VHH binders against J-type co-chaperone jac1, mitochondrial (jac1). Designs and how they scored, part 7

Target 1, 176 residues: J-type co-chaperone jac1, mitochondrial (jac1), of Schizosaccharomyces pombe (q9utl6)
Amino acid sequence: FHSSSCQSEAKNFYKQFEGDISDPPPKGPFDIDLGALKSSYLRKMKTLHPDVAQGKDAALAQRDSAELSKAYNTLKAPLTRAEYILQLQGINPVSEDISNSDPEFLMEIMDVHENISASRDSPEKLLQLSQENQGRKVQEINEIRKAMESSNWDSALLYVNRLRYWNTIDKILHDL

## First folded at step 1 (VHH)

Design z01 (framework vhh_7zox_3)
Fold by ESMFold2-Fast, scan of step 1:
Structure z01 (fold): chain B 176 residues (1-176), chain A 119 residues (1-119)
Amino acid sequence: as target 1 above (176 residues)
Amino acid sequence: DVQLVESGGGLVQPGGSLRLSCVASGFTFSSYAMGWVRQAPGKGLEWVSDIYSGGSTGYADSVKGRFAISRDNAKNTLYLQMNRLKPEDTAVYYCARGWLRYSGPFDYAGQGTQVTVSS
């Protein structure tokens, strides 16, 4: 089995965009202004170019650029953002698979996979299944938002793990 | 108290056959997808095959055409018929409850049964 990446090494991603985006939950909202995030990222990347490092060597500028890129990529997507927020709370999202103990969730994902297999010969049906899966992802993101903004970290962990599996369904549909 | 108990492993020569069985208890077997995953020495878990509650089956490309998964809901038993075995099929085989394809979720696995394919 392939494990998802963990953001356990760095916990200052929001600080890198301080003033341009809100604080993470529970102090701020889960959602990020992606336009503001991208603008801040591009602006800061320009200052980290080796030619403008003001006495820094190229290796140090490269490291800082890589860290900024990791912060941007982590925060711009709901799943990786949520995983990072859990880590800020001292919760490792890969240390426990609580959602895997949910029989209702397992039955639902099995039914979805069965429907995908039955629809392999129909681009129209596959598109419908893709749209339905996007709806499930939106529902999980809404639950993550509610849980994190109310400091319900057990629920947040559950919904983050569910969102991860719906992302896997997207990959299967794309690779089909 | 969910239990999955595998049996049927052993030593077999290349080209031989084995039939693995998994007896399930502690849950409504007929309502769950079931499958087989394997782990070769020093390697990670690899999905082998699964069967949904409705009967639809899936197989890894490496075993397609050689292995057949089936279930007997009246006996709460899952089977894996393994034909034309190859040395690379050598692994511990685990019975698992859940969606197993593409590293999907599963919540219970048995203790495993060793399959060794060698002269």
Scores: ipSAE 0.000, ipTM 0.201, lowest interface PAE 12.2, mean pLDDT 80

Design z02 (framework vhh_7zox_3)
Fold by ESMFold2-Fast, scan of step 1:
Structure z02 (fold): chain B 176 residues (1-176), chain A 121 residues (1-121)
Amino acid sequence: as target 1 above (176 residues)
Amino acid sequence: DVQLVESGGGLVQPGGSLRLSCVASGFTFSDYWMGWVRQAPGKGLEWVSDISSGGETGYADSVKGRFAISRDNAKNTLYLQMNRLKPEDTAVYYCARDEYSGSYLDAFDIAGQGTQVTVSS
């Protein structure tokens, strides 16, 4: 009537795609073959969405497909993937206060915000700022990869929080 | 018009092998996910295997390790190599086209008449 492993935690997202993608760091690489991930997701989604499903069977299929979609959406993007890997290690990915830990980085963020504000009427300058921001994101992802693959979780947490700020900048630029 | 013509079915003994073929016409074959679905006597459709436009494959747990799906885009042909056949594999096998890469199983176009596979015990 009971299970020693069932305390209402979500299914492990990597296990949803077991056999189709590698294990998470440190056992496997940070990078995922996105083509294999997408193929696995679509294939499994087709299986979970039967032609005929009613009542309890329909509800279970919907729950399982929602969990599969959450797993796919989480793993396909580097930031959410990294946040999930930290959670697997028992680390809260949002527990760090960037303003107290890295004043130079905070100044860089403030400079980027000011540059965006100064460039609001120039589509060409906004595009350049967007391209520069993509470069910063790539740099953070490279650092996350190195840290996680070597089990340097403190460093991984730092770079994950930096990447989150650059994603916020992307959203601001997109909304302009 | 979209045409899918399946062939290769037949009567085999348990443990035997068959290779199914599906010749496609009326659409750009290389752009579509393709798959195999089957219907056992008195039962509904069951997804068996699929293959992406790029060649990535998937299999139902019931056939994984025994069946192999492949495609020849130059010949507009889809294949299913069936090994270590079981009586439970007895069904009509249909070639299916996925209308869109994001579609579910119920969005597969089954345009062919199917090919009968019978595994006797």
Scores: ipSAE 0.000, ipTM 0.133, lowest interface PAE 13.0, mean pLDDT 78

Design z03 (framework vhh_7zox_3)
Fold by ESMFold2-Fast, scan of step 1:
Structure z03 (fold): chain B 176 residues (1-176), chain A 119 residues (1-119)
Amino acid sequence: as target 1 above (176 residues)
Amino acid sequence: DVQLVESGGGLVQPGGSLRLSCVASGFTFSNYYMGWVRQAPGKGLEWVSDITSGGSTGYADSVKGRFAISRDNAKNTLYLQMNRLKPEDTAVYYCAKFRPGLYSYFDYAGQGTQVTVSS
């Protein structure tokens, strides 16, 4: 039989680390052993270094190194990992319009932006806002894990989009 | 016929800033996922950042919060704004064009531009 997904016909990111990390949901867990992932990445990068290969093999090693780096950085972070898992299921992770589907969440985002603006001159308040935002991210990650491990892809898509907003807030707070 | 020409590299002190540019030709720039990859002395290629045709961005953890990728489709130009540069950012930076589909397969890079961060 032929693959039912275009992505399963190519070496996907989980296959880059096969044997060192579990399969993606729903077959495996959402969480990844980050120590095992990093160790696998470093070992594989050492063998793919361009200086080890020559000629046409050097070009392939450069490309493989770039692909391996992309795979590692995608899988090590919960948001990009979740987006990639959705893509493996044939789902566009950015297809949902959050403004139309969740007006209360949009209002919460707007309130958070206003609180950050009002707190720019207070390192103590910015730290508190950062801690609150980390709590929101943890809750969304917990919901993503539950949804993906139970193949509830509609819920997974919703929570991935929510997590993306909190990641943006995290970035804004870090840059202040 | 695909060409990617990088510029904007140079020598800068730690904490400094640089803006890299990449002028693309030979393909419909606005339709492609574009990015930056780098090669530090004695290391393999590291993915730095990417931007989709729709403008969604991704960053390696090592540069997140310091670098900003952007594109100007009218000028066929990709940019990388690099702030708060560190010695470990020293590398040749390559503009990269990615294949359609998984968006994980790099299929072209330019000749690169050298960035050296040293006092």
Scores: ipSAE 0.000, ipTM 0.148, lowest interface PAE 17.8, mean pLDDT 78

Design z04 (framework vhh_7zox_3)
Fold by ESMFold2-Fast, scan of step 1:
Structure z04 (fold): chain B 176 residues (1-176), chain A 120 residues (1-120)
Amino acid sequence: as target 1 above (176 residues)
Amino acid sequence: DVQLVESGGGLVQPGGSLRLSCVASGFTVSSNYMGWVRQAPGKGLEWVSDIYSGGRTGYADSVKGRFAISRDNAKNTLYLQMNRLKPEDTAVYYCARAPLWGYSSHMDVAGQGTQVTVSS
């Protein structure tokens, strides 16, 4: 049965992989077996992608493939998975502004940006900053896991917003 | 309750232009992170362009300088102006609402798509 408190979609992302992955928090763990998820995705994609032609049939096949790809891409990454889980709880993951919520975190973000700017001409320093950023992402993911598995949705929203900033730092470092 | 409906696709010659429209109902386009993704026959989804609620825009390298994303608040509509079209732009184009700040590849609401074919 589907609860009225959950956001309604034609196909819930977790239900598209039902039997291959666990339920989302708080019923199941935050972590997903990524090998099982990928195997399920590839098996299902082979079924949905047989010999397509241009026109209406191609468009329907593409839509079904796009929906499955959306579900896979959302669940495979910790940030997008966490944002989706918040949406299932009726929470908008992007509505918070950090400027008044966490001044110490804002200062840390500013310091990281300045360190990146100072290191633009040093591939070795940029690599070190990238590695340090991966450590920050791991810490936020651990906090998200603890919060979601204990149904502490206010804390989960806070740590999801922090993780999003560290992902933006990854994008900046990649584009350099 | 929430819905996106695309239009404006069609057949166009290389070098031509098309303007895609996406009408939203059940939510406000200007208050959300919106984007366009496309899928060529037999290929996966490719991010094309996005616009954040604050107005910042992004473009895929393959379309940068040729495509422009915009919004019309009065019509609650998202647009994609496509100029200097190439055969490789042939795809089904989907407008989408993405819940992700700075990431357009993960849609929580998407339309049915509109077909764009570029051929001589």
Scores: ipSAE 0.000, ipTM 0.115, lowest interface PAE 15.1, mean pLDDT 78

Design z05 (framework vhh_7zox_3)
Fold by ESMFold2-Fast, scan of step 1:
Structure z05 (fold): chain B 176 residues (1-176), chain A 121 residues (1-121)
Amino acid sequence: as target 1 above (176 residues)
Amino acid sequence: DVQLVESGGGLVQPGGSLRLSCVASGFTFSRYGMGWVRQAPGKGLEWVSDISSGGSTGYADSVKGRFAISRDNAKNTLYLQMNRLKPEDTAVYYCATYLGFGSRTYYFDYAGQGTQVTVSS
């Protein structure tokens, strides 16, 4: 389903940092220079902070600051960046028709979950599982980069969904 | 050693009903969200329905009001009651698992044999 409002919002994030970061795939790289992104964000935020404005101007500054923060937070993290890039391509990053049919991946996720359950009383084992999960996230990010830079959008969507799963495992491990 | 074994498919006339079953083993069934996906001839996989570990259900718009998903955690079994079947429901039906909260965000399926449903007169 196509949404003009959603696509207009999606197009604006990279434009807010135009000149400081590269264009999104397929025109540019998936990776962003996070130092350049942060510097641009902080520089722009100084002029939009509520402390600089008064009265009704303060409310507008708060709104603009919130929108700039949303753009920065979306682009600085690989998962939300990838989801945003998919939206720029008119692809819903959370699709009812997209699932991982790879039986080895299904078995891996089941093994990870069972290992977490078995390790709840061992901080040492939970730390090891956390480190292993970071490795899985890196591998998915590498596949997302490769797919997006080659305009393989079906593959990109698949790997984005895998990365989202590993982010969920990361949260479960953090909350234990 | 994760296994999901589907059954209950068959040939049925339009307007008829079928009940699919999926017996799970090799993981703690009660802790996972479960769902059904289907693949019609010449098409990709389509999500049909899901049920969370807590019993919250979701349905694709194409099946809302006609299909009902349920689970029996004591028997490690997932069910799909299919009513008012249409020719476009013809597909191989696979059961699948979700990790997290009954959300399509964590949807996964498996390369099992599935169960064939054919709706024809």
Scores: ipSAE 0.000, ipTM 0.126, lowest interface PAE 12.4, mean pLDDT 77

Design z06 (framework vhh_7zox_3)
Fold by ESMFold2-Fast, scan of step 1:
Structure z06 (fold): chain B 176 residues (1-176), chain A 119 residues (1-119)
Amino acid sequence: as target 1 above (176 residues)
Amino acid sequence: DVQLVESGGGLVQPGGSLRLSCVASGFTFEDYAMGWVRQAPGKGLEWVSDINSGGSTGYADSVKGRFAISRDNAKNTLYLQMNRLKPEDTAVYYCAKDIYYDSEGLDYAGQGTQVTVSS
C-alpha cells in the first residue's frame, strides 16, 4: 500500500487554460493570445465566483477563484509571465547578483530616475518619459521572447531583471 | 464591496431594440474601464463592448454598427444600446468592471440580465 513517491506537480497556470492558450516556452511561444486567455478566465470565473456558490461551498469556490485569478494575472502580463516561466525551469527570477552585473544598465536606470525628478512639474515631459519607457519595455520583451524560445535561460533571466526595473519606472510615472 | 446590478433585458422581436443598464457601487466608477460580456445558451462568455475612463469604446465584430456603449459617471451607470437585434444576440448579458485591467477587482460581472430575441 506504499506508493512510489511520484510527486505530481500541482496543476500549473498554463494547464488551467489548457486548450485555450499555447504551452509555455520552449515548447510554445512566449506571447499569449490575450483575448483567448481573458475569455477562458471570465468563463471559468463565472462558474467559480463565490456569489454563485451555496452555503459551505462558498469558501472552496473563493479559494479556487483566487487561484484562477492568480494564474490569469500572472500570465496576462509579460513580466510576471516571464518570471513564472523561469520558475517552471527551476530558476529564481529574483537575484541581486544578476541585477548588479551590468553597470551600463544601472547608469541608464539612474539617468531615468534623475530625468523623472527633473520633470516632476512638466506633464509634457512626463508623457515623453512614459513613451520612452514603453519603448524600453518592448525591447526587453523582444529579447525575453528570443531567449526563452531558444532555451537561452541565462539571457532570459538577465532580460527579465531589466524589464522589472522598467515596470517600476512605469509605476512611478503612473503614481505621479 | 463592489456591486453591479444589470437591468433592461427582456423578450424582443428580431429587428427590435433594447437598452441595458448597469448601476455600480462600492468603487470610484469614473476611474475604471467598464464593459459588457454575454453568454449565449451552450456557449462560453463573449466580450461584447467596453468603454474606458476617458470614453474610448471598443466593440466585437458581431455587434459593431448595431450596439452603442455609453456611461453616465454622475449616476455610476453603464449602458448598452442594442439596435437591430438578431436571434443570435440571445444571451445573458453581464456588466463587467476592469475589462482592461484586473488588479483592482476580481468581480467581473453582476447577476446578469436575460435578452431573448425571438419571433
Scores: ipSAE 0.000, ipTM 0.150, lowest interface PAE 11.6, mean pLDDT 78

Design z07 (framework vhh_7zox_3)
Fold by ESMFold2-Fast, scan of step 1:
Order: sequence, then C-alpha cells, then structure tokens
Structure z07 (fold): chain B 176 residues (1-176), chain A 121 residues (1-121)
Amino acid sequence: as target 1 above (176 residues)
Amino acid sequence: DVQLVESGGGLVQPGGSLRLSCVASGFTFSSYSMGWVRQAPGKGLEWVSDIYRGGSTGYADSVKGRFAISRDNAKNTLYLQMNRLKPEDTAVYYCARSHLFYGDYVPFDYAGQGTQVTVSS
C-alpha cells in the first residue's frame, strides 16, 4: 500500500517550533532562546498521540515524535544548528576533504594535537588546552553568526567546518 | 517530490534471509545519509542501520553481524541484506532519508511506505 506521506516535503525544524522561536538566518538571528526552545519541545512531545494502533499510521506518529526530537537536538547546539541552516540554503555542511579549502587551519589542528600529546601526563596543561579550545569555539560561533546573518554562505560553511574540528578536540580532551 | 519506494519484504522462516531495496527519486541521493528503521507490532520505531554520505555505516546492537546496509548511488538505491532472521525481526521496515547524521540514531526527513517482514515457521 502506498503512502502519500513519503511524497510530502518535510516540515522545516524552525517551523516545528513556530511562534516560540525566531526564523533562521538571514530572516532571523542565529542565536535561539534555548529556554523557549526546550519548553516548546516538551509541550509538543506531550501532545503527540497515535490515532489508532495501525502499522503505517502508528509508525508515522512515532516518526513525527522522532523528527521533533531530532529538530530539538539539532537546534539546541550551535554546530548542528549551523549545519542545518546551511542545508536549508541547499549547501551540504559536511565535507571530509577540508584540506583543499583550509590547509593552514589543518596545520593549526595538527599543532593542537601535538600539544595534547605532549601534555597527556599533565592535568594542569590539559585543563589549559581545554580552556583555550573553548575560546576557539566561541570565536567560530561568532563568525558563523555574522556570516549567516549577512547571507555570506561561503564564509559560514568555512567557519562551520572549523567549529566541527574544535568539537573533535573537545572530545579528545574529554576522553583523555 | 521526494519519493522512497521499498520492496523485498515477505514471509520467511527463522534463520532465513531477505534483501530489502529502496529506490529514491526527487533529490541528489549521493548527498544524503540513508537508513532503515522498523516498527514491530505494538512497539515503537527502532533504528536498524544507517549509511552516511561518506560511507560510514552504523547498526543497532540487535542486528549487528546479521544485517548489512549498502547503497548504489548510480541506481539511487539503498539496500538492507538481512541474514539469520529471528522472529524478533518481524516488523514493517521503512527506508528513511536524513539530511544529518545524528549519533547512533538516524533521524529522518522522509520515510517510505514501508515493507512488511514476517519471520515465522
């Protein structure tokens, strides 16, 4: 049996929280009121109920719940929010070959990795590196905000990829 | 105009195999993560497997080592090879598209009509 729902355009994540959060850039701000987002998410999750326990209809209700959770988790974090905004603009945010676009940045990442390796036995130095990395992430988020709010999508893509690498550094530092 | 059309479901005995296919149209298939989710009778949706744009694959613990996800970008087709099937694998299986990979869960933007898999003697 065919399902017309598979032919429908998916509701955009910002539209799922319409009225509670602003529109995405360039129409609205990059920053989101995270308290309003969470309140909207919890309220909407509580109102989702399956119509009847029928395979396809029940699965679509569960899909909508899963999609709402994805929307909330995507929008609440700056990196995944920025990646989603790029996709709304028709831009693939994920590139596995960043070296062709930013070789100097990759050299910087290599230097950070070497500093982490050299500091493995020093909790004091690892804490310092973690704090420095938080500063880099904040700077990238500021650049993403500026680029997206001015519709500079090439710059936004660059800074999103930089932020992703700093998030990888956070994970490495946490896992040590 | 995104469309996902599934096939390959059916009735099979425990220990048997099935291969599910999903033909995609209306978007650049090679640019998206694709996955399979299932819903057993009276249960919620369960993520089964995904394949990221870059080729990385993920599997639910319940199917790891038995199922294999693959894609053919020239044919805009996603596959799920299911081996050593168990009664617990009985479910409607949905092909799903995701514009973002998200941890061990593949959230979906679009889902197909689903195909029924029944594992029973």
Scores: ipSAE 0.000, ipTM 0.112, lowest interface PAE 15.9, mean pLDDT 78

Design z08 (framework vhh_7zox_3)
Fold by ESMFold2-Fast, scan of step 1:
Structure z08 (fold): chain B 176 residues (1-176), chain A 123 residues (1-123)
Amino acid sequence: as target 1 above (176 residues)
Amino acid sequence: DVQLVESGGGLVQPGGSLRLSCVASGFIFSTYAMGWVRQAPGKGLEWVSDISTGGSTGYADSVKGRFAISRDNAKNTLYLQMNRLKPEDTAVYYCAAWGPTYYDILTGYFDYAGQGTQVTVSS
């Protein structure tokens, strides 16, 4: 068991940026210095890009750069970062059963969809709805931060699922 | 108790097709990257294909364009569609799982593997 634990830590996304970013919760903060993350990613990509690698190492460099890109893209966004942290805790962050959601929260989602439909012909109202949705996302991220830093994983899972719905609203508003 | 159970192997003629399946239990399937590795008689393990938790796929150059990997998270099942099979594809095919902390597929490292299913391509 302990050998498996040591080996798994060597390959995780946070380990790829060790020294440049903090450990994940509960050891470290939920928030990441995005400037430091991007600088680390770009520096490491220069050494892993296939054009830099020679001989038989080219295939490994291509694979490693794909893995590094996945790590960067996962950690840079609050939702995917939170989902990954839950996975590190052995928790499935995704549920297809929306019945597990708070009924009052589902009513709020329905009201937002109705407001978007009613405002489809008004750019000014759609902008207001977009700004309100950004506020909801910020509130969910604050709750995720609080829950994860206190090892309250049940609460973290709840708020991660809420944040995912608000991201869906963002996509709907963007596609209009 | 973690299990990966492969099926769908068998004897097929060159140019034929087979579909491999792998049913997973005992872990949260959707949080694991999944893949197929194979071992030909007298040779070491060789990576064939992988699929991430988000659906991104990779393939060995020898199978690219002929094989297609897919997953069904609702059924905890991994698939490998093998088309235009060659004698060189003859091997035991293993279903493999990599957790969030294990992603070096080219070195053959994985958290879990099944017992394998034999694929024989012969005329």
Scores: ipSAE 0.000, ipTM 0.088, lowest interface PAE 19.8, mean pLDDT 78

Design z09 (framework vhh_7zox_3)
Fold by ESMFold2-Fast, scan of step 1:
Structure z09 (fold): chain B 176 residues (1-176), chain A 119 residues (1-119)
Amino acid sequence: as target 1 above (176 residues)
Amino acid sequence: DVQLVESGGGLVQPGGSLRLSCVASGFTFSGYAMGWVRQAPGKGLEWVSDIYSGGYTGYADSVKGRFAISRDNAKNTLYLQMNRLKPEDTAVYYCARVYKLGIGAFDYAGQGTQVTVSS
């Protein structure tokens, strides 16, 4: 018996919401109807609530609730959704070395870090930098959508990794 | 107070390997880019490698394909796996909290750990 055969039987995150959301790219769109996703999640969570189950069923309900919450949290956000879609394609979303692929992008990251450092004493400037960062994230999401829907997985990996950089900038700004 | 403490340096023959470690404290380690810079005898500081908080890595051309940077956020620890070491890798290696990627720009650095590669 191989451990790989057990993994092939596992219910994936999109299957948790089958009938309520579309299939992942390239069969379906990158975007998810977040209202439909949330409604499906809340409805399913009510049926899995631990207080309703008894004995051994209570433990299974807790585990299933945790799995459903992981699926919902992964799919509701563009970065984690894109990373999951890459994983479904057999692609490691975090393996790329940025230093060789895009020196212009690396320079942009360096400039953003410098601007944050220069603005540490100004709440107004930090807010402006945060707003600019949200714009960069939206641009990367648009490129991810185009790449994934056309099965351009090399481009999708590049843009997912750019988006992750901008999410890290959000964390740095939050720590200030 | 921010602290970075390096370990793992030593004497090694050309073609050998060493693994450097750096334990961080006094800040939210997972939220910051971290890196390694080195200083060879009689030379200035040279950027070696960076790792972004999201896991992305960058390497100086001189070490690419031989060195691997990694981090363990649960242990607040940064690592540098150094393979196929050359005499020109001889330097004091500093762990750094990076504020600008790819150039060895940092706001905090440790005391350093000596790496000597000799035949």
Scores: ipSAE 0.000, ipTM 0.118, lowest interface PAE 15.2, mean pLDDT 80

Design z10 (framework vhh_7zox_3)
Fold by ESMFold2-Fast, scan of step 1:
Structure z10 (fold): chain B 176 residues (1-176), chain A 122 residues (1-122)
Amino acid sequence: as target 1 above (176 residues)
Amino acid sequence: DVQLVESGGGLVQPGGSLRLSCVASGFTFSSYDMGWVRQAPGKGLEWVSDISSGGHTGYADSVKGRFAISRDNAKNTLYLQMNRLKPEDTAVYYCAREGPYSSSWYPHFDYAGQGTQVTVSS
């Protein structure tokens, strides 16, 4: 058994913001100070942005800027952050087997889709469904936090896949 | 349709204060990270501040300690309290919505209002 540092330390997105944010779970918390993350990102972008690097190797500046932007965009959102943390542990975050083997969860998803279809012409009901979906996302995030901070990676993978479904529901409600 | 309407700008003396407001409509305001970006005469867009759907706030170094961002989800309204204003704060201030699935770098907003002019002069 190798330490987590042997897996991907050199390309770790958390290393892009070292000193400004905590280490990923299980060493640090799942939650990130988003204000600190944003401030670090913008400060670093000012020195790396291709326009500022005029007269230097613009291709290297573009590569570094793209890497920094990917790191920031991945860490700022709970779902993509959780997916990335799973990848750091050598786990494929996009397994569909868990959701397909959970008939109660599948029934919950089907009920939500039916309620959205039934409420399509009611702004008041759509607002309620949006609020309920935010509650489901918060619950999944709380479970992800608990699982990751206790190194329960099987549970973390389950809740990450559940959160992904609720993000899809957000997109459906947003597009209505 | 997404709409963001800013208000509260004006002329103010150095050291003065202003409170900007932004009324959002056409989307679930509480689900989005929101922010303020500004554009000074002859310059590009500069991020000023943001607030997440969860309430986390961020500030540009140039305004930290002087500006305060807040939101009222019941009123679909974003605020920027600006204190100890300086001539270099003179700009058009835009209310901006961060995209829920955006992978873009700064500016990482997908929608902005028409802006409100803030002029700080003696």
Scores: ipSAE 0.000, ipTM 0.183, lowest interface PAE 13.4, mean pLDDT 79

## First folded at step 4 (VHH)

Design a01 (from g02 with S27F I28T I31S; framework vhh_gocatamig_d2)
Fold by ESMFold2-Fast, scan of step 4:
Structure a01 (fold): chain B 176 residues (1-176), chain A 118 residues (1-118)
Amino acid sequence: as target 1 above (176 residues)
Amino acid sequence: EVQLVESGGGLVQPGGSLTLSCAASGFTFSSNALAWYRQAPGKKRELVAGITSGGSTVYMDSVKGRFTISRDNAKNSVYLQMNSLRAEDTAVYYCAAYPWLSRGYDYWGQGTLVTVSS
């Protein structure tokens, strides 16, 4: 119980926003009301700000502020939220060998990389590839939601690894 | 209407060779990835070989060095050259096309039977 397991190292991100957002899957939905999350974060951050915490240890206030920011940043994005939920289930989100478990996906990512390389001189084609990639991310998020809300953790891990690849493609396209 | 038509299956002895062909119509062939799958009785379909729009290939480990996938965009065709055939290769072989944006809608051919026996 006082082990350094992945779950013990994962801090109480959902608990920090208890009452303002729902519990994680399978108890609650995968989707988070991002407006409610941000409002909760900003309200709680005001009480932890060093200037407001004049009567307390400034170092403790700084640590609590950093932890709250980490929780907010983790939960606000679908990929990092999904990775955190897997960690809460004791699953390492980066342990999967995608080439053996999902060979169709391997073909798709190879095809996307080739199309990006072939389109480097065409802003119009790069924009189209970016739009297509947003569609892929939406589809993976839909599958993650279905899997996690039904406790299909093997499927959830598969789709989380797919979403991570599409996030990497977004970064490549943005940095071009 | 998207259509995939396979041909080239048959009975062959262990160690023999066969070439499967798949002719495609009804979509932009050159921009799509294509694959060969197989299904033995009582088993799930498995990916044997795939080829991307750019010509990169993937193979299942048990067929690497024995099977070769290729495409001819001018003929809207994809091929599977199968060498050093084994009894375990006995299956119905299916051609598949991937419109990546339509993930819930895969296009499949009717299949062609390959029987390897001794």
Scores: ipSAE 0.397, ipTM 0.727, lowest interface PAE 2.1, mean pLDDT 84

Design a02 (from g02 with S27F I28T I31S N32Y; framework vhh_gocatamig_d2)
Fold by ESMFold2-Fast, scan of step 4:
Structure a02 (fold): chain B 176 residues (1-176), chain A 118 residues (1-118)
Amino acid sequence: as target 1 above (176 residues)
Amino acid sequence: EVQLVESGGGLVQPGGSLTLSCAASGFTFSSYALAWYRQAPGKKRELVAGITSGGSTVYMDSVKGRFTISRDNAKNSVYLQMNSLRAEDTAVYYCAAYPWLSRGYDYWGQGTLVTVSS
């Protein structure tokens, strides 16, 4: 989004789990202890139900639960976590010019699309393509981790855009 | 075993043209994407143009409209037609191929020098 809104007063997603997870990069690691995150999320969700039972507004409890779920879902997945960290740095995570900023990557994308199209009638080949795409995602996550932990935000943005496209390829393969 | 052999480099005046050729052997050419890279003095290697197994093409911004990449699967060859050459195009040009499902380029040629000078 082209944001003109002030978000500085809103609690950020990491603050929702303050004390249970580390700070975001560059102060903390990119990786999150997913077990600790889930435990914190479930514990905090349970504390919202007694408020409703005690006569508090159900709409407020639903809103707070939805906000907590948004924070959890955003932080638990590497792509949405990385996009959120970029937003915390004031960076728009969406690139509109992949062909000019990363022409080698654009060629790989085109090649992958052509291979998927050629393999539509072969479940075996589609499974192989899916497995290889998982490998590409792991490689991008490793690069994002290194870039963010070293405050290399230009590189982080580049790798986040690559990871996003590989997630799109996963969805295409899943829908076939 | 796997070989990529570039040719066609040379000295040309600004505004001139050159055609680079890359002859490939040792792999199923039609199943691979091919690319031309260049490395100018004092610069890192950069992708100039690429062509997928299906024939889709990619160009770096500064050569778009001037350079054309093409392939001939029957001859196991990839070409780079370079028109309206500029001094900034001076570089060693490399041919590269990668497995259809591999991220990186694991086959490199020896390179061919292109010098654009009066």
Scores: ipSAE 0.219, ipTM 0.612, lowest interface PAE 3.1, mean pLDDT 83

